# Ledger of designs, part 15: VH-VL binders against IMP cyclohydrolase (purO)

Target 1, 198 residues: IMP cyclohydrolase (purO), of Methanopyrus kandleri (q8tz52)
Amino acid sequence: MYVGRFLLAGKLEDGTPIAVYGVCSRSFSDRRIEVREGAAFVVPEDPSYITENPYVTYTCARIVDEFLVLTNGAQTDPIADKLESGVPPREALVSVTFAMDYEHDEYNTPRISLITDGETFWLGRVAPEEVYFRVMKPKDGEGYLLSVYGEYAEVPSKPNMTLDREDPLECDPVPSFEHYVCSVIARHDGGRWSLEAR
Key: E = the ipSAE of ESMFold2; O = the ipSAE of OpenDDE; V2 = 0.75 times the mean of E and O plus 0.25 times the DockQ between their complexes.

## First folded at step 6 (VH-VL)

Design d8 (from d0 with heavy chain D102T; framework fv_flanvotumab; at its last look DockQ between E and O 0.20; V2 from the best seeds 0.00; counts 0 for: pae E 10.6 > 2, placed apart)
Fold by ESMFold2, look of step 7:
Structure d8 (fold): chain C 198 residues (1-198), chain A 122 residues (1-122), chain B 108 residues (1-108)
Amino acid sequence: as target 1 above (198 residues)
Amino acid sequence: QVQLVQSGSELKKPGASVKISCKASGYTFTKYAMNWVRQAPGQGLESMGWINTYTGKPTYAQGFTGRFVFSMDTSVSTAYLQISSLKAEDTAIYYCARYKGTFYETDWFDPWGQGTLVTVSS
Amino acid sequence: EIVLTQSPATLSLSPGERATLSCRASQSVRSYLAWYQQKPGQAPRLLIYDASNRATGIPARFSGSGSGTDFTLTISSLEPEDFAVYYCQQYSNWPPYTFGQGTKLEIK
């Protein structure tokens, strides 16, 4: 199946909070994720590549104190800035993504966004057909998958996958995603988020 | 089941007009652009352009910026192609096709409508 | 302006034979090339996307290869239902999309 970009959030069976931002792309397979200084960036794999698309390179993750912000675009930095200013997660998520709206491009691309402190997860999707935000506290083994396109292109009201593998990218249905390019995996250990690029 | 169903064949005289419909079902109509493709008798496929189904903005390929008009009615998930001042060379099958691409990436067409034959004859 | 040139224009083969269809682009389209099959009286059917990936439900005898300017569709052992017209399409640059002129695969 083709899903485009996706967010995966939840807890492994051992209770470890995790989150993933993944990129699937038919057109821009020359991208990778670079982790530096508590942030992650989608960047060109080949630095000589020239693109007219301004969304090929962007911040996809930022750690702000106990919070992880994980998104598919330009909303990452404004959300993180709100959190740095002391704005609560729900307000930071809603106010930024509502103001930016979906991408008013030729394809009306949805924005998908996550904030979490490892216990509470705030998930949002802003699209032409819906504006939906949900707060959740996953139980051990519960996963929430949200994609830009395809069968998972709605904020789930209940867990829609099981995180039964140590590597969240190996949990169904992720191995069936077409044109996987790269991802960042976040794990919460000892009250702190860590980022790993794939 | 994702499906595009087009209106039936048309017989027209030169100078007349025609409006072809393409009704979508099984998916959110406004999420994907709708493309139009022409195939003249014995010829290959020729891209005519598309309509952004959320904004209603059409984009026309070279050679299709005059007598061809793309439109839509979101309330019935239907795209339209109108051809005015019909000429004999407009005789062709006209297909609608869903474009699955995004702002972040280009893509192919899937699915296609069954096609609408327009015959322009004296 | 990107022009796709398919060759040969007509390919005459028998069931069980291997078919090799070529598509050459005037400029690089990287891997953003699709192949369609069109049988008489039917709409085009997607076979291959991104140069080498089979669409859902397409038999394993169909394969695509190539990148940049030179692309190939291969049918490893022809079945009677494979005799049709085949088109390549590029979607590398926005807009316009272009199609090749087609290769007719017919029974010898």
Scores: ipSAE 0.000, ipTM 0.466, lowest interface PAE 10.6, mean pLDDT 86
Fold by OpenDDE, look of step 7:
Structure d8 (fold): chain C 198 residues (1-198), chain A 122 residues (1-122), chain B 108 residues (1-108)
Amino acid sequence: as target 1 above (198 residues)
Amino acid sequence: QVQLVQSGSELKKPGASVKISCKASGYTFTKYAMNWVRQAPGQGLESMGWINTYTGKPTYAQGFTGRFVFSMDTSVSTAYLQISSLKAEDTAIYYCARYKGTFYETDWFDPWGQGTLVTVSS
Amino acid sequence: EIVLTQSPATLSLSPGERATLSCRASQSVRSYLAWYQQKPGQAPRLLIYDASNRATGIPARFSGSGSGTDFTLTISSLEPEDFAVYYCQQYSNWPPYTFGQGTKLEIK
């Protein structure tokens, strides 16, 4: 199944909060994720092609104090900035994602956004036909998967995957995602988020 | 209105070079990749490859390396196909076609340029 | 490489008749298949994308179906302007994407 981009949020069986932003692409396989300064960026694999084009290079993750922000596009930084200014996570997520709307490209690509403090997860999706935001508190082993395309292109009302492995990328259905390119895995430990490019 | 307008027909001799232009309008040129398709007389459509219209990185299909060069000029929203050392078998209509897709993904071709006939004859 | 094979090579029909064109992939392309129409002296025009979605402005008589390896383009009732060459294209693999060899729909 092709999903384009996906967000994965939940807790491992041992209770570790995790969040993942994943990239699948049939057209641009030369993407990687770079982690630096409490943020993650989708960039060309060849550094010489790093540009200001927000569709080629963009922030997909930002750590703001106890919060982690993951999104599939330009909404990452504005959400993070609101958090930095003291705006509550729910408000930050909804106001920015809603205001920026879906991407008005040829597919009207939905925006998917996630904020979490390790205990509470705020997940949202803005599409032409639907705007949906949810708050969830996953239990140990529960995962919430949201993708841009495919079967998981809806904000889940309940856990839709099991995090039964230490590596969230090994948990079904992630291994079945077609044209997988790269991901960033965020793990919460001791009140601190860490980012790992994969 | 999204449009691709190509340069006019070309008549060349073997060994010469030709450069075809494809001017885009109605959309942000650098958002979507541009594909090139060759169609020999009475034959089907043949993908030549595509160019990333922001980075300028070309990707050539098998059989279209060496003498074929994709380039672009973002200042005029134009993609170019250059064919060097022309051969008689290069006689064909060449189309530019935009990859349709998302901001990070491309799929089918839409729209197409009107095509440019290149005739290579002694 | 995914190879698309179209059949028949030539289809001769009369206006008003139903046309059925086939496109077979050497391996599964899921639903990532497009159909194009090319009239003499013109550039190809997108008809169907994602196997079954009609492009903007395409008449309802055109329909696409199928998934995996077998796809069909159907024209329910042929109009005079429908006689042309039709190509299928898969875009499930990495670019550049390939085309079928085409089916010529000619008037009987």
Scores: ipSAE 0.078, ipTM 0.690, lowest interface PAE 2.0, mean pLDDT 92
Fold by ESMFold2-Fast, scan of step 6:
Structure d8 (fold): chain C 198 residues (1-198), chain A 122 residues (1-122), chain B 108 residues (1-108)
Amino acid sequence: as target 1 above (198 residues)
Amino acid sequence: QVQLVQSGSELKKPGASVKISCKASGYTFTKYAMNWVRQAPGQGLESMGWINTYTGKPTYAQGFTGRFVFSMDTSVSTAYLQISSLKAEDTAIYYCARYKGTFYETDWFDPWGQGTLVTVSS
Amino acid sequence: EIVLTQSPATLSLSPGERATLSCRASQSVRSYLAWYQQKPGQAPRLLIYDASNRATGIPARFSGSGSGTDFTLTISSLEPEDFAVYYCQQYSNWPPYTFGQGTKLEIK
């Protein structure tokens, strides 16, 4: 199935909170994730092109205190900045994602955004046909999957996947995604978030 | 407003080089990838490859490596196709065409340049 | 590579008739298929994208249908200006994308 960008959030069976931002692209296979100092960026695979064209990167992950922010675009930094300023998660997520609106491009690409402190997960999607935000508290093994396109292109009202593998990318339905390019996996270990590029 | 304007026709001898330009206007040049399409006399459309205008990275279709070079200049919103060591079989109309879509998705071709006729003869 | 095969190679019809053009893919392209019209001496013009969506400014007599491997372009009632060459193009796999060989629509 083709999903475009996706967010995966929940708890592994051993109780470890996790979240993933993933990139699938029919057109651009030359992207990777770069992790730096509590943030992750979608960048060109070839580092030489980063210096040639500064417009090719965006922040997809930020860690602010106990909070992790994952999004599919330019809303990551404003959300993280609000959290840093003491704005509560629900307000930070809803106000920024809604105000920035969906991308007014050829596909009216939805914005998808996630905040989590490891226990509570705030997930949202803004699209022309729908604006939806939900607060979730997954139990061990429960996952929530939200994509830009396809069968998972709506904020789930209940867990819609099982995190029955240690590697969240191996949990169904993720292995079935077409044109997978890269992802950042966040794990909450010992009371703090860590980021891993894949 | 959105348009692609190509350089004029070229008449070259075998072994020469040619550089075709494709100037974009009416949109942000780096937002959409640029494709090159060849059409030999009386033949159909043949995709040569594309250049990622975000990174400058070219990608060539099978059969269009070596003598063919895609490049760009963001400061003038122009993509270039260079063909070196020209052969008679390179005689064709060369089109640039924008991948329509988003920064994250590229799909069909819209708009197209008007085409540049390259004739290689001795 | 995905190969697109168009049929017939040439279609001879009169104004007012219905034209049906076929495009078959060697493997599924889902709905990622576009149709273009090319008149002599001109660049191709986009008619249909995502198999069935009509491009801006394209008359209602043009319609596209199909999914997977089997696609059709229909012109409900031919106008004199519709006699041209038509190409399908897939964009399902990573680029560069491929075109069919074309169907020439000619006046009878």
Scores: ipSAE 0.264, ipTM 0.709, lowest interface PAE 5.2, mean pLDDT 89
ESMFold2 (binder alone), look of step 7: mean pLDDT 90; pTM 0.900

Design d9 (from d0 with heavy chain D102E; framework fv_flanvotumab; at its last look DockQ between E and O 0.40; V2 from the best seeds 0.00; counts 0 for: pae E 10.8 > 2)
Fold by OpenDDE, look of step 7:
Structure d9 (fold): chain C 198 residues (1-198), chain A 122 residues (1-122), chain B 108 residues (1-108)
Amino acid sequence: as target 1 above (198 residues)
Amino acid sequence: QVQLVQSGSELKKPGASVKISCKASGYTFTKYAMNWVRQAPGQGLESMGWINTYTGKPTYAQGFTGRFVFSMDTSVSTAYLQISSLKAEDTAIYYCARYKGEFYETDWFDPWGQGTLVTVSS
Amino acid sequence: EIVLTQSPATLSLSPGERATLSCRASQSVRSYLAWYQQKPGQAPRLLIYDASNRATGIPARFSGSGSGTDFTLTISSLEPEDFAVYYCQQYSNWPPYTFGQGTKLEIK
């Protein structure tokens, strides 16, 4: 299954909150994720190609205090900025993602956004045909997948995967995702988020 | 309106060089890679490769290395195909076609230029 | 390399008839297959993408089906303007993508 970009949110069996932003690409594999200073960036694999083009290089993750923000595009920083200013996570997520709307490119690419404090997860999707935001509190072992394309291109109302491994990327159906390129895995430990580029 | 407009037909002698242009309009040129496709007379479509229109990095298909050079000028939203040391077998229609998958993961060719006929004859 | 084989090489039919064109891949391309139409003296035009999705402006009489290795382009009732060469293209692997050799749909 091709999913494009995906968000994974949930808790491992041991109760560890996790979140993942993943990149799949049919066309180009020369992308990687770089973690720096409490943020993660999708960048060209060749550093010389790093540019200001938001479609080539963009922030996909930001840690703001107890919150983690993951998105598939330019909404990451505005959401994070609202959080920094004290805006509640639900409001930050909805106001920014909704205002920015789906990408008005030829594909009308949906925006997917996630905020979490490790206990509560706020997930949203803005597409041409629908706007959907929900809050969830995953139980141990429960995962929520949301992708831009494919079977998971809808905000799930219930857990749609099981996090039965320590590595969330090993949990079905993630290993079956076609044209996988890279991911950032966020883990919540000791009251703080950590980011790992994969 | 998204469209690609190519330069006009070329008549060249063997050993000469030709440079075909493909001007894009109606969209952000640097958002989508540009593909080149060759079609010899009475033959099918043959992928030559593509150029990353942001980085300028070309990727050539097998059989199209050496004499074929992809380039671009972002200031005029134009991609170029240069063929050097032309041979009779290079006689063909050359198409530019937008490869939509660079940033948005849709991987077919659309739109296509109208094609440029290159005739190599003594 | 994934090789696409189209059949038949030539299909002779009359207006109003149903046309069925085949494209077979040497290995699975999942649903990452496109169909193009090329009329004489014109550039190829996208008909179908992702095996079964009609491109914008494409008449409903055109339909694509299949997955994996076997794909079909169907024209339910041929119009005079449908007589052309049809190409399939796979984009399952990394670029550059490959085309089938084409099927010529000619008027009987």
Scores: ipSAE 0.039, ipTM 0.591, lowest interface PAE 5.2, mean pLDDT 91
Fold by ESMFold2, look of step 7:
Formats: sequence, structure tokens, C-alpha cells
Structure d9 (fold): chain C 198 residues (1-198), chain A 122 residues (1-122), chain B 108 residues (1-108)
Amino acid sequence: as target 1 above (198 residues)
Amino acid sequence: QVQLVQSGSELKKPGASVKISCKASGYTFTKYAMNWVRQAPGQGLESMGWINTYTGKPTYAQGFTGRFVFSMDTSVSTAYLQISSLKAEDTAIYYCARYKGEFYETDWFDPWGQGTLVTVSS
Amino acid sequence: EIVLTQSPATLSLSPGERATLSCRASQSVRSYLAWYQQKPGQAPRLLIYDASNRATGIPARFSGSGSGTDFTLTISSLEPEDFAVYYCQQYSNWPPYTFGQGTKLEIK
């Protein structure tokens, strides 16, 4: 199945909160994620292309105190800035992404966004056909999958996957995603988020 | 205005080579993959594959992995299709078409080049 | 590999009539289906994308519908310039994306 970029939010069976931002791409598969100082960036595999095409380079993750922000684009930084200013997660997510709207590029690209403190998860999708936001508190083993395109291109109202593997990328349906390129996995341990690039 | 302009028709003998150009204008060339489509006389459309215009990496459909080479020159926003060891069955119109790339990634072709007729005859 | 089967192969109608063209996929392509028009001596032209969205500049008489495996292109009142060959194309799986074999819409 092809989903494009995706977000996964939930808790492993042992109760560890996790979140994933993943990239699947048919056209531009030569990208990776680089982790630096509580942030993650989608960048070209060959760094010589960064200066020639800044559109494909963006922040996909930021940690702000107890909060993690994961998105598919330019909304990551404004959301994180709102959180740093003391704006509550619900307002930061909704106000930024609703004001930025979907990308009014040639493709009308949907924005998918996540904020979480490890207990509460705020998911949003802003697309030409719909704007939807949901707050959730996953139980152990519950996962919520949201993608830009395809079968999961809708903010789920209930858990739509089971996080029954230690590696969330091995949990169904993620192994079936076509054209997987890279991801960042966030794990919450000891009251802190950590980021691992894949 | 977004457009693709292809090189002119070619008359070739079997065993020769041909290189078709497709010059893009009106958009950022490296943002969208470039596709090649073959249409034999009286036949439908057949996708040959595509080239990633950011990296230069080609992907070929089954049956097009031998004598067909996709390339490009980003300095002139031009994609190329080279066909070596031409056979009579290579007689067709060859189209370039822009793949509506990254952000949808489930996509169609728009625009198309005007087509280049390659005729291979002894 | 996903096979697209168009029907009928040839459709003979008069200007002013309604045309209904069918495209069936061998497995679900969800909504990832486009329709193209090709006139003699011309490149294909995009009409409909994502099953039902008209491309820029396409007249309202063209509409697309369907999802999954069954798709329809409808031309509500045929104009003389609408007599051409129509192709469907799916883009739900890895390239190469596949085309249907075409429906020829000809003047009766």
C-alpha cells in the first residue's frame, strides 16, 4: 500500500509512549533524517543538493520541554514556537495548522501534525476536503496511524493498529508500506523524549 | 506557461541509435519526475518508466531495461531518451510527460510533450 | 500488475448525446485513476484526476465517478471536438502506472 508521509502515535505493550514520522516516496527516495539537539530534519542523502532545493529539507520533529512535535513540513517550527511561548497543545496545533491551511502548492498537499507529552496525543490533518483534529490517550499497545495519502488519510477516531513489536516500524501495517525511505522514532522514557533516525 | 517541447521526428535504419530531447519550461525542472511513454502505430499508451530529476536516477518499466536510457541536463531543464540498436518494432511516437511528484506521490501525467515520431525502416 | 479494461472499445454517438465510458481495474486502485483524451495527431490531454476532479480548463460537461475497481467518464452533451480516443490510467501502485486500452468515441 502507498501512504506517502505518515505519523504513528501510541504506546508499546510495555506502556512506553512512542511516535513515528515516516517518509515514503516514489519520486524522491534519496532522503534521510538527521537528528540534532532535540530536533530532526528531513535532508537529501547527498548534502550537495541541500543548497539547490530547500523545499525538500525541513524540520520534522522538535522537542519542547515535555512535548514532542512531529509534522510533515513547515508547520513544525511555528507549532513548537507556540508551545515555547506557553500556548496549550490543542491551541498550538489547531491555530497554526488551520491558519497555514493545506499547502497551496500545485498538489494541495495535506498537512499532518502531532503533539504529545507521552500521555496525551493531539493529531491533526488539514486537507482540501477536510480539517480534522483529535485528542487521544492511548492505552498500552494501542496505535494511531495517520498518513498524507491512501488508506490511512483520515485522523482515526479509535486505535487502528496494535503496537505489539518493540520496533514500531515492524508493527502491521507499516511493513507493507511501499517505497519506504526513512523515519524518525521518538520514545518517551524517564519523562523525556529521545529521537532515533532510521 | 508550463510546457514540454520535444525534438523533431527521426527516420532511422535498424541498428542505429536515436536520442530524443524534452525541454521543460515554466516550472522548476528538478521538482517533478519526467516520464517517457511509447505509442506504437495504432496502439495504446505504454509507460516506459521515469527519471528522478532531482537525483538523476532512472527507473525502467519491465521490457525497457536494456536498450533504453533516460538521462537529463538540469542546466538546460532537458530530459533525454536514448534508444540504441534500433529495431523495426521501435517505430512509435515517444512522449515525455511530467510526473506530478513529491507531495501527492500518487499521481498522473500533466503536461505531455508533443511527441517525437521515430520510424525505423530498412 | 493492475490491468485496466475499458468498455466499450468503440462508442458511436451523435453530437448532443450523452456518452458513458467505463474503466474497470483488476484490483482496487481506490480513487487513483485519471482520464485522458487523445485526438488524432495530438498528445494525450488530462481530463480528470483522482477519479472525479476536472483538470484546469476542462469543460463542465466532462465528469468522472467511481472508486475501487469501477470507474465512469461521462460527457453530458457531446460537442464535435469530443470525438476522440479516451484512456484511463491508474497510479495506485509502483511505477510504471498502467493505462487502459482505450475507448474510441466516434461520430455516428
Scores: ipSAE 0.005, ipTM 0.498, lowest interface PAE 10.8, mean pLDDT 87
Fold by ESMFold2-Fast, scan of step 6:
Structure d9 (fold): chain C 198 residues (1-198), chain A 122 residues (1-122), chain B 108 residues (1-108)
Amino acid sequence: as target 1 above (198 residues)
Amino acid sequence: QVQLVQSGSELKKPGASVKISCKASGYTFTKYAMNWVRQAPGQGLESMGWINTYTGKPTYAQGFTGRFVFSMDTSVSTAYLQISSLKAEDTAIYYCARYKGEFYETDWFDPWGQGTLVTVSS
Amino acid sequence: EIVLTQSPATLSLSPGERATLSCRASQSVRSYLAWYQQKPGQAPRLLIYDASNRATGIPARFSGSGSGTDFTLTISSLEPEDFAVYYCQQYSNWPPYTFGQGTKLEIK
């Protein structure tokens, strides 16, 4: 199954809040996630190609106070900046996604975005045919999966996966994703988020 | 307007080198990989490989390692194919084509350059 | 590597007739198959991608179908401009992205 990009959010069976942003790509597989000071970036594997070009690097994760932001593009920083300024999650997500809209390239690429404080999860998708967001509160073991393409390309109204493994990347259906490249895994423990590149 | 424009035809002697250019316009050059396709006289299309314009990394199909080099220059939105130690069997039309996949995917070739005829006399 | 076999090698038809071109893969390519048209002296032109989606600007008479290993390009009513060579191409896994050998559609 090819998904392009995906967001996974929920609680492990032991109650640990988790979220994942993952990259799957046939064309540009020479990428990795770099974690620095409460943020994560999609970057080329070869550092000599890192430039100001937004298609060479972009922020995919930011931690602001109690909040984690994960997205598939340029909307990460504006959303995080709104949260840092005290704008509530719903307003931060809605205002940025409405202003930026979907990516007006030849594919009309959807934007997918997640904000969470570890208990409440705000998940949104912007595409030419729809603008959709949902607020969710997963129970232990419940996961919500949203992708750019494929079977999971709709904001779920109820949990659509089970987080029955310690490693969220091992939870079905994630192992079935084609052309996996890299991901950032966020875990909430001891009152704060932590980021791990994979 | 998305367009690929290639350099003009080349007539070379065996042992010489040739460098073909493919200039992109109308889109973000680094967002899509650039593919190279060879077509020998009277023959079908043969994929040579591609260059990842995001990283600059080339990937070669079987039979196109060694004498063939894919490169690029982001500042002028141009991809290059260099063939060294030319042989008569390299006589062909060489096409660049945008790999219409990634940022996220879609993997067909669109658009195509107009083609560059390379003739190697023997 | 995945081998694509096109049939027939040459198809001779008259304008107004229906053309059916076949492409078979040596192993499943799912829906990761495209069709191209090439006229003499020109670069190939994309017709169909993901087995059945018509590219922008391509006339409605062109359609693609199939999945897995068996694919068909159909031209419902041939126009004079449609007589050309047609290639299928797979992009189902990483390298190499292979082409079929081509089907030449010619005037009878």
Scores: ipSAE 0.199, ipTM 0.679, lowest interface PAE 5.0, mean pLDDT 87
ESMFold2 (binder alone), look of step 7: mean pLDDT 90; pTM 0.903

Design t1 (framework fv_vorsetuzumab)
Fold by ESMFold2-Fast, scan of step 6:
Structure t1 (fold): chain C 198 residues (1-198), chain A 122 residues (1-122), chain B 111 residues (1-111)
Amino acid sequence: as target 1 above (198 residues)
Amino acid sequence: QVQLVQSGAEVKKPGASVKVSCKASGYTFTKYAMNWVRQAPGQGLKWMGWINTYTGKPTYADAFKGRVTMTRDTSISTAYMELSRLRSDDTAVYYCARYKGDFYETDWFDPWGQGTTVTVSS
Amino acid sequence: DIVMTQSPDSLAVSLGERATINCRASQSVSTSGYSYMHWYQQKPGQPPKLLIYYASTRESGVPDRFSGSGSGTDFTLTISSLQAEDVAVYYCQQYSNWPYTFGQGTKVEIK
């Protein structure tokens, strides 16, 4: 199945909080994720092609204090900045994602955004047909999957996947995603978040 | 000019393998994925799979898994499709086609190679 | 796999008259307001050429006599005033779910 971009969030069976931002693209094979101290960026593989266009190069992950922010676009930095200034997670997620609206490109691409402190997960989607935000508290082994396109393009009201493997990318249905390009995996290793590019 | 140029026609015996090449020019080869599609005589188009030209990772349609191998050589901007254990019903024109894209999935095949005719006969 | 079925298999239309081709998917290829469906034109001895994407968006350089419509499972390609150069086989393709599948093709000829 093709999903475009996706967010995966929840707790592994051992209780480890995790979140993933993944990139699937029919059109682009030359993207990677670069992790730099507390942040992750979707960039062209060749650094000489890096642009200032947020549609091409953008921050997909930021860690601010206890919070992790993952999104599919230019909303990552404004959300993180509001958290850094003391704005509560729900307000930061909803106000920024809604104000930036879906991308007014040819596809009206939805914005998907996640904030988590490892216990509580705030997930949202803004698209032409809907604006939906949800607060979730997964139990061990419970995952929430949200994609831009396809079967998972609705903010789930209940867990919609099982995190039954140590590698979240190997948990169904993720292995069935086509045109996978890259991802960032975030794990809460006790007291803090860590980021891994894949 | 953006174009894909494929290798010439092939005639093979049943059980043999064929390797078709697709040389890209006029754009950054590793920026876009490459698809392979075939068309048997008098029949429609059938998607075979695609390859990520940067990483080299292929994805194959179920009908061809186990017999098809897709690779690329970034030094010469060329993609390859090798089909093994050929049968008479593998006789077809084989096309390579680039995913044409913008950042948010313009999702069509453009350009296409000119096609490579593969004939499997005794 | 999503099965794409075109009708008719062949169509003969007089020059200047309307040609209509239908495509039906075995399951919905529309989600979140988008229909993941292309139309291609293939002339003898040539590779396919994209005409319409997202069911109704005409590709740059394609004449405005070509139009697409539909959503969900039922789609239509219309050529409002057939020209001699439009003689070709037309294919619908879904790109909603892997594997990507094409219709069997509709041959358009001048009557």
Scores: ipSAE 0.019, ipTM 0.569, lowest interface PAE 6.3, mean pLDDT 86

Design t2 (framework fv_vorsetuzumab)
Fold by ESMFold2-Fast, scan of step 6:
Structure t2 (fold): chain C 198 residues (1-198), chain A 122 residues (1-122), chain B 111 residues (1-111)
Amino acid sequence: as target 1 above (198 residues)
Amino acid sequence: QVQLVQSGAEVKKPGASVKVSCKASGYTFTKYAMNWVRQAPGQGLKWMGWINTYTGKPTYADAFKGRVTMTRDTSISTAYMELSRLRSDDTAVYYCARYKGDFYETDWFDPWGQGTTVTVSS
Amino acid sequence: DIVMTQSPDSLAVSLGERATINCRASKSVSTRGYSYMHWYQQKPGQPPKLLIYDASNLESGVPDRFSGSGSGTDFTLTISSLQAEDVAVYYCQQYSNWPYTFGQGTKVEIK
């Protein structure tokens, strides 16, 4: 199945909080994740093409204190900045994602955004015919999957996947995603978030 | 508005090379991939490959690997397709087409260039 | 490669009548409710023009007499009331797998 971008969030069976931002793309397969100092970026795989061009390079993950922010675009930094200034998670997520609105490109691409402190997960999606934000508290083994396109293109009201493997990318339905390019996996070890590029 | 303008018709001899250009305007060139499709006289459409306009990395259809080279020049928003060792069966109209997929994830071809007729004779 | 086969190769329809074009993929081009295929129209001397994207969605600016349906391996393009300007060759295309492939085309003519 083709999903475009996706967010995966929840707790592994051992209770470890995790979240994933993933990129699937048919025509732009030469991208990777670069992790630096509590942040992650989607960048061209060839380092010679890395620039500040916002159309090809963007921040997809930020860590601010106890909070992790994952999004599919330019809303990552504004959300993280609000959290850093003390704005509560729900307000930071909703106000930024809604104000930036879906991409007003010819296909009206949805924005998807996630904040989590490892216990509570705030997930949102803004699209032309849907504006949905939810607060979730997953139990061990419970996962929430949200994508831009396809079967998972709506904010779930209940866990919609089981995190029954150590590697969240091996949990159904993630292995069925077409044209997988790269992802950032975030894990909370009880003291802090860590980011891993895949 | 969004437009792709291709170079003019070419007449080449067997064994020569041809280089077709496609100049983009009305949008951010590096945001979308550029696709190349050819159509031989009385035949259907055949995809040749595309190029990531930001990185410059091409992807070629197997039928054309070894003979086709796709490049771009971001300073003038222009993509190029060069086909070498021409044969009479390379006579075709060659199209460039913008490909929505690099930044946004839905993949279709719009707009198309007007086409460049390449005739290989004698 | 996924082979896209259209039927018929040529179709003659009277003005105002319904035209139906079929496209079969050698392998499913759909997954979990999404179909990775488009329909294009090509008039003589012109480049192809997108009509229907993702099997059933009408492209902006395309008349509502055009519609698409189907999933999996079997797809249909319908023109509900043929007009003179609709005389063209129609192509299906899949973008499920590399390489992208087109059908052989269906020529629509006035009867």
Scores: ipSAE 0.012, ipTM 0.528, lowest interface PAE 8.8, mean pLDDT 86

